# Designs tried in a protein design chat: VH-VL binders against Adventurous-gliding motility protein Z (aglZ). Part 9

Target 1, 119 residues: Adventurous-gliding motility protein Z (aglZ), of Myxococcus xanthus (q1d823r4to122)
Amino acid sequence: RVLIVESEHDFALSMATVLKGAGYQTALAETAADAQRELEKRRPDLVVLRAELKDQSGFVLCGNIKKGKWGQNLKVLLLSSESGVDGLAQHRQTPQAADGYLAIPFEMGELAALSHGIV

## First folded at step 4 (VH-VL)

Design ca14 (from c12 with light chain Y96W; framework fv_tocilizumab)
Fold by ESMFold2-Fast, scan of step 4:
Structure ca14 (fold): chain C 119 residues (1-119), chain A 125 residues (1-125), chain B 107 residues (1-107)
Amino acid sequence: as target 1 above (119 residues)
Amino acid sequence: QVQLQESGPGLVRPSQTLSLTCTVSGYSISSGYYWSWVRQPPGRGLEWIGYISYSGSTTYNPSLKSRVTMLRDTSKNQFSLRLSSVTAADTAVYYCARDTSPLDYLLGKYYFDYWGQGSLVTVSS
Amino acid sequence: DIQMTQSPSSLSASVGDRVTITCRASQDISSYLNWYQQKPGKAPKLLIYAASSLQSGVPSRFSGSGSGTDFTFTISSLQPEDIATYYCQQYYSYPWTFGQGTKVEIK
């Protein structure tokens, strides 16, 4: 079970299609607020989380997930267009580190491969 | 030593476009940080308008989004605000501000560490 | 939008007094709150970020605490140069919003 948190509808659907093809059940959340409601309703195995959401920084949501009740058991794959490879490498060194990272743009096969390695 | 300085007309007529420029010295706007506009109507509190990032991406306050445009001019080390269709409610001191260090935004930390002196814009016929 | 409410709206205190200002968020914002000082005719100045972190160059008499919905800002020993309006600001969600301000005056 994978929750995809992404404000760009077409990109979210593309990621969902790839992950469904890889055998995962997917759910979509367009905002951090929607994502938090989904997390409370049913725990996923992986959150694919865009750093640039329309209502809140995905870095804020990532930190809240990692410091919260799900921190050890809920995996996060962080996607960012703004931070680049170097910024994401720096985030990996913080207490709020995600379990995987992809700089946008990336190949959809990388999303599937990295998700498989995390869960 | 980082400094920000607003410039632009102090009087704008109703229905026209308010245009302000922020000149930055001591740091290249394309090297990092987010660059924001915040306004304050006389005798009232602060309202965040939006930001433009070091790479040129923008985020605007939804209440103003349809009227706001922010641009950067990296050759002049400036960023600008355009607010269209102004009314008397847009009369305020407009501040430009530097927002969030290159590391701190990765930790979800946003704050305004350097501000311009402010420019009063009056909307009146 | 997240509403930020400050208390009190104004206060008068003597030099050397301990001054506390509170800020309440309309929803849980964790620790994503800043405090600014604004002197008459000047731009705001950052004092505290992330609820409790003191900005470099800011005197240690200023401090912040709290999490969730309730936050406090403290001046441990009020100085004449501290006369100003103080604002809290949340950055948990867009749009970022400020409290109404608390005016601090000396008796």
Scores: ipSAE 0.500, ipTM 0.850, lowest interface PAE 2.3, mean pLDDT 89

Design ca17 (from c12 with light chain S93N; framework fv_tocilizumab)
Fold by ESMFold2-Fast, scan of step 4:
Structure ca17 (fold): chain C 119 residues (1-119), chain A 125 residues (1-125), chain B 107 residues (1-107)
Amino acid sequence: as target 1 above (119 residues)
Amino acid sequence: QVQLQESGPGLVRPSQTLSLTCTVSGYSISSGYYWSWVRQPPGRGLEWIGYISYSGSTTYNPSLKSRVTMLRDTSKNQFSLRLSSVTAADTAVYYCARDTSPLDYLLGKYYFDYWGQGSLVTVSS
Amino acid sequence: DIQMTQSPSSLSASVGDRVTITCRASQDISSYLNWYQQKPGKAPKLLIYAASSLQSGVPSRFSGSGSGTDFTFTISSLQPEDIATYYCQQYYNYPYTFGQGTKVEIK
């Protein structure tokens, strides 16, 4: 099961379509608040997390997930349009590192391939 | 040494648009950081208005979002605030501030490290 | 929006005293909290970020602690130049929100 946290509806739907095609069950959350609510109800295997959300930085949410009760058991794939490849490489060196990273824009095939490698 | 300096009219009439510019020296606004506006009504506390990133993306306080626009002028190393349909409640000292390096943003450490001196804007006829 | 409440709203203390200010968030904000000092007629100055990290160049008498909903800011030995209003600020959620401020005066 994959939880997609993304404010841009069309982009979220495109990612869901690709991941469903790859054999995953998907759920969508448009805000960090919705994502936290979903995490409380049921643990996914992977969170695809946009850094640029409406209500909270995805980097903050990523850190909270990694320091919280799920810790290393919950995989996070972090997506960012602002940080680019170099910025995401820096985040990977931190204690709050995600399990995978994609700089926007990316090819949808990269999303499927990285998700497969993480779960 | 990084310095920020606000400029713009100190008096704005009700229903008009408040316009302020922040001139940055010692650092190029397109090279990094997020660039914020924060206001403070006389004798009261601080209210965050929003930011514009080094790449031009914006995030605004939802309570002000319908009235706020922020823009960059990279050739002049400036960023600006426009607040439309002002009322007496918008009377405040307006500060521009540098918000968080790109690295600290990734680390989840967001803070205002340099501030302008503040510009008082009075909304009155 | 996350509400930040500071206590006390004002205090008076003597030079050399230990001063403690508290800040409470309306929900869990982990450690995503900053403290600023604002002297009369001046812009705010960052003192503490990420609840407990001292900003470069800030005197070591200033410190911060706490996590979750309850945070403390301490001046270990109050100096005359510390007369100011102190603000906490959360950056867990947008919009960023500030406490109402604590005015520190010297006796």
Scores: ipSAE 0.506, ipTM 0.847, lowest interface PAE 2.4, mean pLDDT 89

Design ca19 (from c12 with light chain A50D; framework fv_tocilizumab)
Fold by ESMFold2-Fast, scan of step 4:
Structure ca19 (fold): chain C 119 residues (1-119), chain A 125 residues (1-125), chain B 107 residues (1-107)
Amino acid sequence: as target 1 above (119 residues)
Amino acid sequence: QVQLQESGPGLVRPSQTLSLTCTVSGYSISSGYYWSWVRQPPGRGLEWIGYISYSGSTTYNPSLKSRVTMLRDTSKNQFSLRLSSVTAADTAVYYCARDTSPLDYLLGKYYFDYWGQGSLVTVSS
Amino acid sequence: DIQMTQSPSSLSASVGDRVTITCRASQDISSYLNWYQQKPGKAPKLLIYDASSLQSGVPSRFSGSGSGTDFTFTISSLQPEDIATYYCQQYYSYPYTFGQGTKVEIK
């Protein structure tokens, strides 16, 4: 099970389509608040998390997941349009590192490949 | 050294648009950070209005969203605030401020490290 | 919106006293809290970020602690130049919100 946290609806649907094609069950959350409710309701294997959300920085949510009770049991693939490849490489070196990273834009095949490698 | 300076009219009539500009020196606004406006009515507390990012994306306080517009002028190293349909409740000192270091941004740590001196805007007929 | 409540709203203390201000968030904000000092007629100045990290150049008599919903700001030995209003601010979610402020005065 994969939870996709992304406020841009068409992009979220594209990611869900690719991951469903790869054999995952997907759920969508449009906001960090919705994502936190979904995490408490059902435990996914992977969270695909956009850094640029409307209600909260995805970096803040990533930090909460990794520092909190979910850190050991929950994988995070972090997506960012503003941080670029170099910025995400720097985040990988921090205590709050995600399990995978994709700079937007990326090819949808990369999303499927990284998700498989993480889960 | 990084410095921020507000400028704009100190008196605005009710129903008009309040317009302020923040001039930044010592750092290019397009190179990084988020650039915010915060206001403080006389004798009252602080209220965050919104920010514009180094790439031009904006996030506004929902209570003000329908009236707020923020813009960048990267050639002048400035960012601006427009607040439409003002009333007496919009009388405040308006501050511009810079949010966080590049590393702390990635760590999800946001704080206002440099502030302008503030510009008093009075809404009165 | 996350509401931030400070206690007390004002206090008066003597030079050398330990001063403690508390800030309570209406929901869990982890450690995503800052403290600012605002002297009369001046812009706010960052003192503490990420609940407990002292900003460069800020005197060590200032400190912060706490996580979740309850936070504390302390001045270990109050000095005359510390007369100011102090504000907590959460940056866990948008919109950023501030406490109502605590006015610190010297007897």
Scores: ipSAE 0.529, ipTM 0.852, lowest interface PAE 2.3, mean pLDDT 88

Design ca21 (from c12 with heavy chain S55R; framework fv_tocilizumab)
Fold by ESMFold2-Fast, scan of step 4:
Structure ca21 (fold): chain C 119 residues (1-119), chain A 125 residues (1-125), chain B 107 residues (1-107)
Amino acid sequence: as target 1 above (119 residues)
Amino acid sequence: QVQLQESGPGLVRPSQTLSLTCTVSGYSISSGYYWSWVRQPPGRGLEWIGYISYRGSTTYNPSLKSRVTMLRDTSKNQFSLRLSSVTAADTAVYYCARDTSPLDYLLGKYYFDYWGQGSLVTVSS
Amino acid sequence: DIQMTQSPSSLSASVGDRVTITCRASQDISSYLNWYQQKPGKAPKLLIYAASSLQSGVPSRFSGSGSGTDFTFTISSLQPEDIATYYCQQYYSYPYTFGQGTKVEIK
């Protein structure tokens, strides 16, 4: 099961379509607040998390997830349009590292491939 | 040494657009950080208006979003605030501030480490 | 919006006293809180970030603690130059919000 956290509806639907095609069950959250609610309702195997959410930085949410009760058992794939490949590579070297990273724009096949390697 | 300085008209008439510029020295605004505007009505507390990133993306306080525009002029190392349709409630000292390095942004550590001196804008006829 | 409530609104203390200011968030903000000092006619100055991290160049008499909804800022030995208004600020969610401030005066 994959939770997709993304404020841009069409992009979220595109990601859900690709992941469903790859055999995953998906749920969508438009905000970090909705994501927190979904995480408490049913723990996913992977969170696909946009860094640029409308209500909260996804980096804050990522840190909260990694430091919180789910810890390393909940996988996170971080997506960012603001942070390029170099910035995301820096995040990977921190204690709050996600399990995978994609700089926007990316090919949808890359999302499916990285999700496979994480889950 | 990094320094920020606000400039712009100190008096704006109701219904007009408030325009302020922040000039940054000692650091290139396109090289990193997020660049914020914060205001303080006389004798009151602080209110965050929004930021513009070193790459030009913006995030605004929802209460002001319909009236706010922030822009960068990287050749002059400046970023600006435009607040439309002003009223007496917009009378405040306006500060520009440097908000968080790119690395600290990634780490979820957001703070204002350098501030301009503040520019008083009075909205009056 | 997350509401930040500071206590007290003002206090008077003597040089050398321990000063404690509290800040309460209307919801859990983990450790995503900063403390600023503002002297009359001046811009705010960052003292503490991420609830407990001391900003470079800031005297060690300043400290912060807490997580969740309740936070404390302490000046272990008040100095004359510490007379200012102190603000907490959350950065857990947008918009960033500040407490109403605590005015610290010498008696």
Scores: ipSAE 0.572, ipTM 0.860, lowest interface PAE 1.9, mean pLDDT 90

Design ca23 (framework fv_tocilizumab)
Fold by ESMFold2-Fast, scan of step 4:
Structure ca23 (fold): chain C 119 residues (1-119), chain A 124 residues (1-124), chain B 107 residues (1-107)
Amino acid sequence: as target 1 above (119 residues)
Amino acid sequence: QVQLQESGPGLVRPSQTLSLTCTVSGYSISSGYYWSWVRQPPGRGLEWIGYISYSGSTTYNPSLKSRVTMLRDTSKNQFSLRLSSVTAADTAVYYCARDSPLDYLLGKYYFDYWGQGSLVTVSS
Amino acid sequence: DIQMTQSPSSLSASVGDRVTITCRASQDISSYLNWYQQKPGKAPKLLIYAASSLQSGVPSRFSGSGSGTDFTFTISSLQPEDIATYYCQQYYSYPYTFGQGTKVEIK
């Protein structure tokens, strides 16, 4: 099970379609608040998390996931349009690092391949 | 070093649009950080209005979202606030501020530089 | 929206006193809380970030602690220049919200 946290609905649907095609069950959350409710209801194996959300920084949500009860057991793939490749590489070196990173734009095949490698 | 300075009309009539500009010196607004507006009605507390990022994306306080627009002018190193349909309740000191993630990689954010504030009075 | 409630709304203390201000969030905000000082007629100044980290250049008599919903700001030995209103601010979620402020006076 993969939870996709993304405010841009068309992009979220594109990611869900690719991951469903790869054999995953997907759920969508458009806000960090919706994502937190979904996490409490049923823990996924992977969270695909946009850094730029409407209600909260995805970096803040990533940190909360990694510091919280799910830390090592819940994998996070962090997506960013603003941080670029170098910024995401720096985040990878921190104690609150995600398990994978993709700079937007990326090819959908990269999302599927990286998700398989993480879970 | 880094300085922020508000400018714009200090008197706005009810139903009109409040327009303020923040001029930044010592740092390019397109190079990083988030650039915020915060207001304070006389004798009251602080209210966050929203921010515009170094790349131009915006996030607004939901209570003001229908009336707020923020824009960047990278050639002048400025960002601006427009607040439409103003009423007496919009009378406040308006501050621009740099939303400086201490370590945005760890999700830490704070306002490290502020303008001096510009009083905008909404009156007929 | 996350509501931030400060206590007390105002206090008067003597120079050298230990001053404590509390801030309560309506929901868990982890350590995503800042403290600002605002002197009359001036913009707010950051003192503490991430609940307990002292901003560079800020006197060591200022400190912060807490996590979750309950936070404390302390001035270990009040000085005359500390007369100001102090605000807590959460950055856990949008919109960012501030406490109502605590006015600190010397008497």
Scores: ipSAE 0.193, ipTM 0.764, lowest interface PAE 5.2, mean pLDDT 86

Design ca24 (framework fv_tocilizumab)
Fold by ESMFold2-Fast, scan of step 4:
Structure ca24 (fold): chain C 119 residues (1-119), chain A 122 residues (1-122), chain B 107 residues (1-107)
Amino acid sequence: as target 1 above (119 residues)
Amino acid sequence: QVQLQESGPGLVRPSQTLSLTCTVSGYSISSGYYWSWVRQPPGRGLEWIGYISYSGSTTYNPSLKSRVTMLRDTSKNQFSLRLSSVTAADTAVYYCARDLDYLLGKYYFDYWGQGSLVTVSS
Amino acid sequence: DIQMTQSPSSLSASVGDRVTITCRASQDISSYLNWYQQKPGKAPKLLIYAASSLQSGVPSRFSGSGSGTDFTFTISSLQPEDIATYYCQQYYSYPYTFGQGTKVEIK
């Protein structure tokens, strides 16, 4: 099961469509607060997490997931439009590192392939 | 050396728009970081207003969001604050500040302007 | 919004004393907390970031500790130049919020 945390609704739906086509069950959250509620309700195998959310940095939410009760058992794929490939490479070196990274824009095939590789 | 300097009118009439500019030297605002405004009413604590990122995206304090606009002028290396419909409650020292990038797993204000007192009075 | 509460609101101590200030968050903020020093008429200055990391150039007598909801800021040996108001600040979620401040004075 994959939880997609993304504030841009059309982009979230596009990602959900691709992942459903690849055989995953998907749930959507628009905010970090919504994502927290979904995580408490039902643990996913993967969180596809936008860095630029309106209520909390996705980098901070990623760190909380990795430090918290979910630990390394819950996989995180971090997406960013502002950080670019260089910034995401820098984040990979931090204690809050995600399991995978994609700089926006990316090809939807990359999302499916990377998701398969880390779940 | 990175320096931030606020400028703008120190007196604003009630119902008008408060406008401040932060001029940055020693670093290009479009190259990185988040650029914030923080205010402090006389004798009181600090309140974060919002930020504008190096790419131009903004995040505002929900308590002020309907009245706040932040803009960048990359050619002048400046970012600005507009706060509409001001009242006496908006009287404060306004600081601009540089926010360290979340990419380092850290957030903090490492450089601040000296502060500009804005009084809202008729 | 996350509420940050500092204790005490003010204190007086002698030069050389150990000074301790606490900060409590209304919800778990992990280690996403900073401490700032503000002298009268001046902008705040960062002392501690990420709950316990000392900012470069800041004297080693300043330290921070804690995680979750309870945080402590310590000055191991108070100096005259440490007279200031100290603020904690969370960066866990938007909006960023500050404590009300703790005013430190010399006896």
Scores: ipSAE 0.272, ipTM 0.786, lowest interface PAE 4.4, mean pLDDT 87

Design ca25 (framework fv_tocilizumab)
Fold by ESMFold2-Fast, scan of step 4:
Structure ca25 (fold): chain C 119 residues (1-119), chain A 124 residues (1-124), chain B 107 residues (1-107)
Amino acid sequence: as target 1 above (119 residues)
Amino acid sequence: QVQLQESGPGLVRPSQTLSLTCTVSGYSISSGYYWSWVRQPPGRGLEWIGYISYSGSTTYNPSLKSRVTMLRDTSKNQFSLRLSSVTAADTAVYYCARGSPLDYLLGSYYFDYWGQGSLVTVSS
Amino acid sequence: DIQMTQSPSSLSASVGDRVTITCRASQDISSYLNWYQQKPGKAPKLLIYAASSLQSGVPSRFSGSGSGTDFTFTISSLQPEDIATYYCQQYYSYPYTFGQGTKVEIK
């Protein structure tokens, strides 16, 4: 299962469509608070997580996931419009690193390929 | 070195709009970081107002959101705060500050550089 | 909003004393907490980030610890230049919120 955390509705639907086409079951959350409710309700295999959320930084939520708050083996694919490739490469060097990274904009085929490699 | 400096009127009448500008030197505001405003009423604690990112996206404190607007002027390397419909409760020292870029260490977001602060008094 | 409560609100201690300040969050904020020093008439200065990480250039006598809801800030050997108000700040969720401050004075 894949939980998509993204506040931009059309972009979230586009990602969900691509991942469903690739054989994943998807759930959507618009905020970090909604994402946390979904994580407590039903554990996914992968969280596709936007860094720029309205209620909490996605990097903060990524850190909590990687500290094991919702289990030790939950995978994160981190998306950012503001960090760029160099900023995301820097985050990859930290103890709270995500399992994959995509700088926005990206092609939807990249999302599917990277998700497959992570789970 | 990075330096921030506030400027704007120190006296604003009730119901008017408070307007402050932060001038940044030593770093381009469009190259990174989250450019923030924090205020402190005399003798009281700190209140985060919001930030504008290097790309222009904004996040505001919900308690102030209906009255706050932040803008950036990349040609002058400045960002600004407008707070509408002010009352005596908005009397405070207003600081501009640089918030850490998106979290590249341990989920760290902090204010590493601050302006000296500008006192704004709301009174007739 | 997440409420940050500091204890004590003020204290006085002698040069060389160990000074401890606590900060309590109204909900779990993991380790997403900073500590700032503010001297009269000056802007706040970052001392500790991510609960326990010392900011570069800050003296090693300052330290932080804790996680979840309970956090501690310590000055291992108080110096005259440490007279200030100290604030904790959470960055777990928006809006970012600060504690009410702890005033540290030398007796």
Scores: ipSAE 0.185, ipTM 0.743, lowest interface PAE 4.9, mean pLDDT 86

Design ca3 (from c12 with heavy chain L106F; framework fv_tocilizumab)
Fold by ESMFold2-Fast, scan of step 4:
Structure ca3 (fold): chain C 119 residues (1-119), chain A 125 residues (1-125), chain B 107 residues (1-107)
Amino acid sequence: as target 1 above (119 residues)
Amino acid sequence: QVQLQESGPGLVRPSQTLSLTCTVSGYSISSGYYWSWVRQPPGRGLEWIGYISYSGSTTYNPSLKSRVTMLRDTSKNQFSLRLSSVTAADTAVYYCARDTSPLDYFLGKYYFDYWGQGSLVTVSS
Amino acid sequence: DIQMTQSPSSLSASVGDRVTITCRASQDISSYLNWYQQKPGKAPKLLIYAASSLQSGVPSRFSGSGSGTDFTFTISSLQPEDIATYYCQQYYSYPYTFGQGTKVEIK
């Protein structure tokens, strides 16, 4: 099961479509608050997490996930439109590093391939 | 060193638009991640108005969202605040501030490390 | 919105005293809290970020601690130049919110 956390609805649907086609069950959350409620109800295998959310920084949410009760047991794929490849490389060097990174825009095949490698 | 300086009219009439500009020196706004406006009514506490990112995306305090617009001018290294339909309740010192360093942005650490001196805007007829 | 409540609203202490201010969030904000000092007529100055990290150039007598909903800011030995209003601020979610401030005066 993959939880997609993304405020832009059409982009979220595109990612869900690709991941469903690759054999994953998907759920969508438009806000960090919705994502946290989903995580409390049922733990996914992977969170696809946008850094730029409406209600909270995805970097803050990533840190909470990685330093919280699930830690390394819950996989995170971090997406960012503002950080670029070089910025995401900096996050990779931190204690709250995600398990995978994609700079927006990316090819949808990369999302499927990285998700497969992480879970 | 990074310096921020507010400028704009100190007097605005009720129902008009309050306009302020923040000029940044010693650092490119395109290199910083978020740039914020914070206000303080006389004798009261601090209220966050919103931020504009280095790329121009904005997030506003919901209590002010219908009246607030923020813009950036990268050629002048400035970002600005427009607040429409002002009333006496909008009388405050307005500060611009840098919201986080480049490294701490990726670590999810956001703080106001450099502030302008503040510009008093009085809303009065 | 996350509400931030500071205690006390004001205090008076003597030079050399240990001063403690508390800040309570209406919900869990983990460690996403900053502390600022504001002297009369001046802009706020960052002292502590991420609940307990001392900002570069800030004297070591200032410290912060706590996580979740309860946070503490301490001045280990109050100096005359520390007369100011101190504010906590959460950055866990938007909008960012500040406490109402604690005014510190010297007796």
Scores: ipSAE 0.580, ipTM 0.876, lowest interface PAE 2.0, mean pLDDT 89

Design ta11 (from t2 with light chain S30Y; framework fv_trastuzumab)
Fold by ESMFold2-Fast, scan of step 4:
Structure ta11 (fold): chain C 119 residues (1-119), chain A 123 residues (1-123), chain B 107 residues (1-107)
Amino acid sequence: as target 1 above (119 residues)
Amino acid sequence: EVQLVESGGGLVQPGGSLRLSCAASGFTFSSYYIHWVRQAPGKGLEWVARIYPSGGYTRYADSVKGRFTISADTSKNTAYLQMNSLRAEDTAVYYCARVGYKSGWYPGYFDYWGQGTLVTVSS
Amino acid sequence: DIQMTQSPSSLSASVGDRVTITCRASQSIYSYVAWYQQKPGKAPKLLIYAASSLQSGVPSRFSGSRSGTDFTLTISSLQPEDFATYYCQQSYSTPYTFGQGTKVEIK
């Protein structure tokens, strides 16, 4: 089961299509608040999380997930359009590190491959 | 008014080096993937490399990996392809092309192409 | 790498004919396919993106469709300016790969 947290509707739908095709069940959330609501209902295996959400930083939500009740059992793939290669490399070195990172824009096949690798 | 203009092609001997330039105008250069696609005389299209200028994200075709380096100078709105250890099989017209996409997603289509620059590798 | 197999390699047609060119992907690539037209001595020109979306400024006689891993470019009524080579391309994964091309020639 994958939770996709992304405010851009077409982008979220494209990611959902690819992940469903890879055999995952998907759920969508457009905001960090909606994502936290979904996490309380049912634990996913993977959260695909946009860093640039309209209501809160995805980096902050990633940190909250990693220090939360599921800890390392809930995987996070962090997507960023504003952080460059260097910025994402630095986040990898923190205690709040995600399990995978993709810089936007990216090819959809890379999303599928990384998602498979971390679940 | 989007324009891509290639330069730097020419005749070079096997084992030599050449640097191609792709000068961009009419759009926000740093925010679009820039690709190099080549075409050998009388043959089809072959993808070579790409870069996202603002983030420095690069990918290469296996046939050129370790020999070619793609780079970009956002202050000059120019992408470069540094070609080292050239082989006869690298002879082709090299096109610079921009990838069109929507904000937040990436369909991966070449909406604008340059005119191409010919690279001939021959003794 | 994802292989794009294009057919036919060439065809002869007359003005007014319906022309169909097919491209098959070696694996699922969803709708991440574009079609290009190339005339001798010129750079390729985008016709169709996302398998079936017509690029702005391209005549409506061009259309694209998808069935699984099979993709089709159709020219409903061939015009004199349509004699060219056509290429399909996938952008689902790097490396981006093209079909080998279809040359549309005058009969």
Scores: ipSAE 0.533, ipTM 0.858, lowest interface PAE 1.9, mean pLDDT 89

